# VHH binders against Outer membrane protein assembly factor BamB (bamB): the designs that were tried, part 8

Target 1, 360 residues: Outer membrane protein assembly factor BamB (bamB), of Alkalilimnicola ehrlichii (q0a984)
Amino acid sequence: CGGARELPDLSDVGDGVATETLWTASTGSGSASSAYALVPAVEGGRVYAADSNGRVTAWDAESGERLWRVDTGRELAAGPGAGGGLVLVGARDGRLLALDAENGEERWVSGLSSEILAVPQIARNIVVARSGDGRVYGLDGLTGRRLWIHDRSVPVLTLRGSSSPVVVGNRVVVGQDNGRLVTLNLQDGEVIWEAPVSIPRGRSDLERMVDLHADPLVFRGVAYAQAYQGELAAVGMGDGRERWSRDIPGHTGMAADSRQLYVVDDQSRLWALDRNNGATVWRQDRLQGLRLTAPVVIGGHLVLADEEGYLNWIAPDNGDLVGRDRHGRQPIQRPPVPDGDVLYLLSADGRLAALRLVED

## First folded at step 4 (VHH; framework vhh_5j56_2)

Design g9 (from d1 with L106F)
Fold by ESMFold2-Fast, scan of step 4:
Structure g9 (fold): chain B 360 residues (1-360), chain A 125 residues (1-125)
Amino acid sequence: as target 1 above (360 residues)
Amino acid sequence: QVQLVESGGGLVQPGGSLRLSCVASGFTFSDYESYAIGWFRQAPGKEREGLSSISSSGGSYTSYSDSVKGRFTISRDNAKNTVYLQMNSLKPEDTAVYYCAADYEFWGSDEYDYWGQGTQVTVSS
């Protein structure tokens, strides 16, 4: 029993970057848990989204016309991931489903070792999926047959949810529960390099929690990883050597542009760091007290969604809070998905909106 | 999926110049900017020779073999998914098939994830 958490005073903040609503749709019932990684996928002129009650839907990205909807009969917790003609969704019971992107028909189902709370991915006909126990799987895209497994157990205490592996070329970048960033060979799951981002400290399991809960970000040959109770590190993709690190813990996530890394810390402060050396360019503190999504770079603008249903627009060059726009009153729990000049925004209740940036 | 295509080769007189281009396509799950790009050549019956590379960090680092340093210049245009090799003061011994290759920046390695089919450069006697 406690008092309510204080929200920041943003009553002086005006409207944000102008957007045009192209279309809206419903995914069904939305997300049953903030730990679920239910995010829209945009691929081949289509938008795919899933709800917790088992529905997966495809829409035409331009018009919002529904192309297909299927009921998987499962509690879905992650996805969709889309690519290679497949739509991939992960279930709370550990089942990974591959659906045909054209019509939603089930192509295969594969069982993983525990709940799937990370968005599955596909590249080079290999599906990469993570189960909640920390294991990462490489599966054949055609059959769902296991090609390899990278075995890693999670601590007794961890954050609800897990980071998604990132596939880049022939490599899989994995943020691990022990504070280490690992890069695997996509074809056989062999470790290419491993880098310590943060080292567990303290006497209790809670104090030693350094899970790389935020999704790793790979941008222009550098992998960025942030620990829950530790450090933020920039690591070279070629050799796994640390280029720089900062004491900026968090779990929310990151975005980058050609000059800067944007990262949210454990107090919901937004930092812009020089990508080359990690030096602070600016910090925006006015969003403290909000539960933020990871930042998104779109059209030279920076945007973060929050639990009150707002999009918060930040100027990338100086960190000024440009403005805020409310898109309903339901929480936005996952970052908006950018595609060109369009943002796809999914609210916790299953409302999906396609918003196009308006340029004068 | 990922394909590299070289162009710009041909017949040239000694002392002449050529600009080779390497265009990348099919990067569905990877930013082109995330890859280091290297140029290699191979004459019939000879081992493949590494010539130049440009880094995955937006081209901040370039390297050149001693045989081409000062004559060849590598550059990249990430907006066009293209890497260029400007070849000046060409010599008969520069006659070879020229290949581009893409990989993450591996220290001391010339094993690359993706290779082009090559483009022939012939420097006349």
Scores: ipSAE 0.000, ipTM 0.175, lowest interface PAE 16.4, mean pLDDT 83

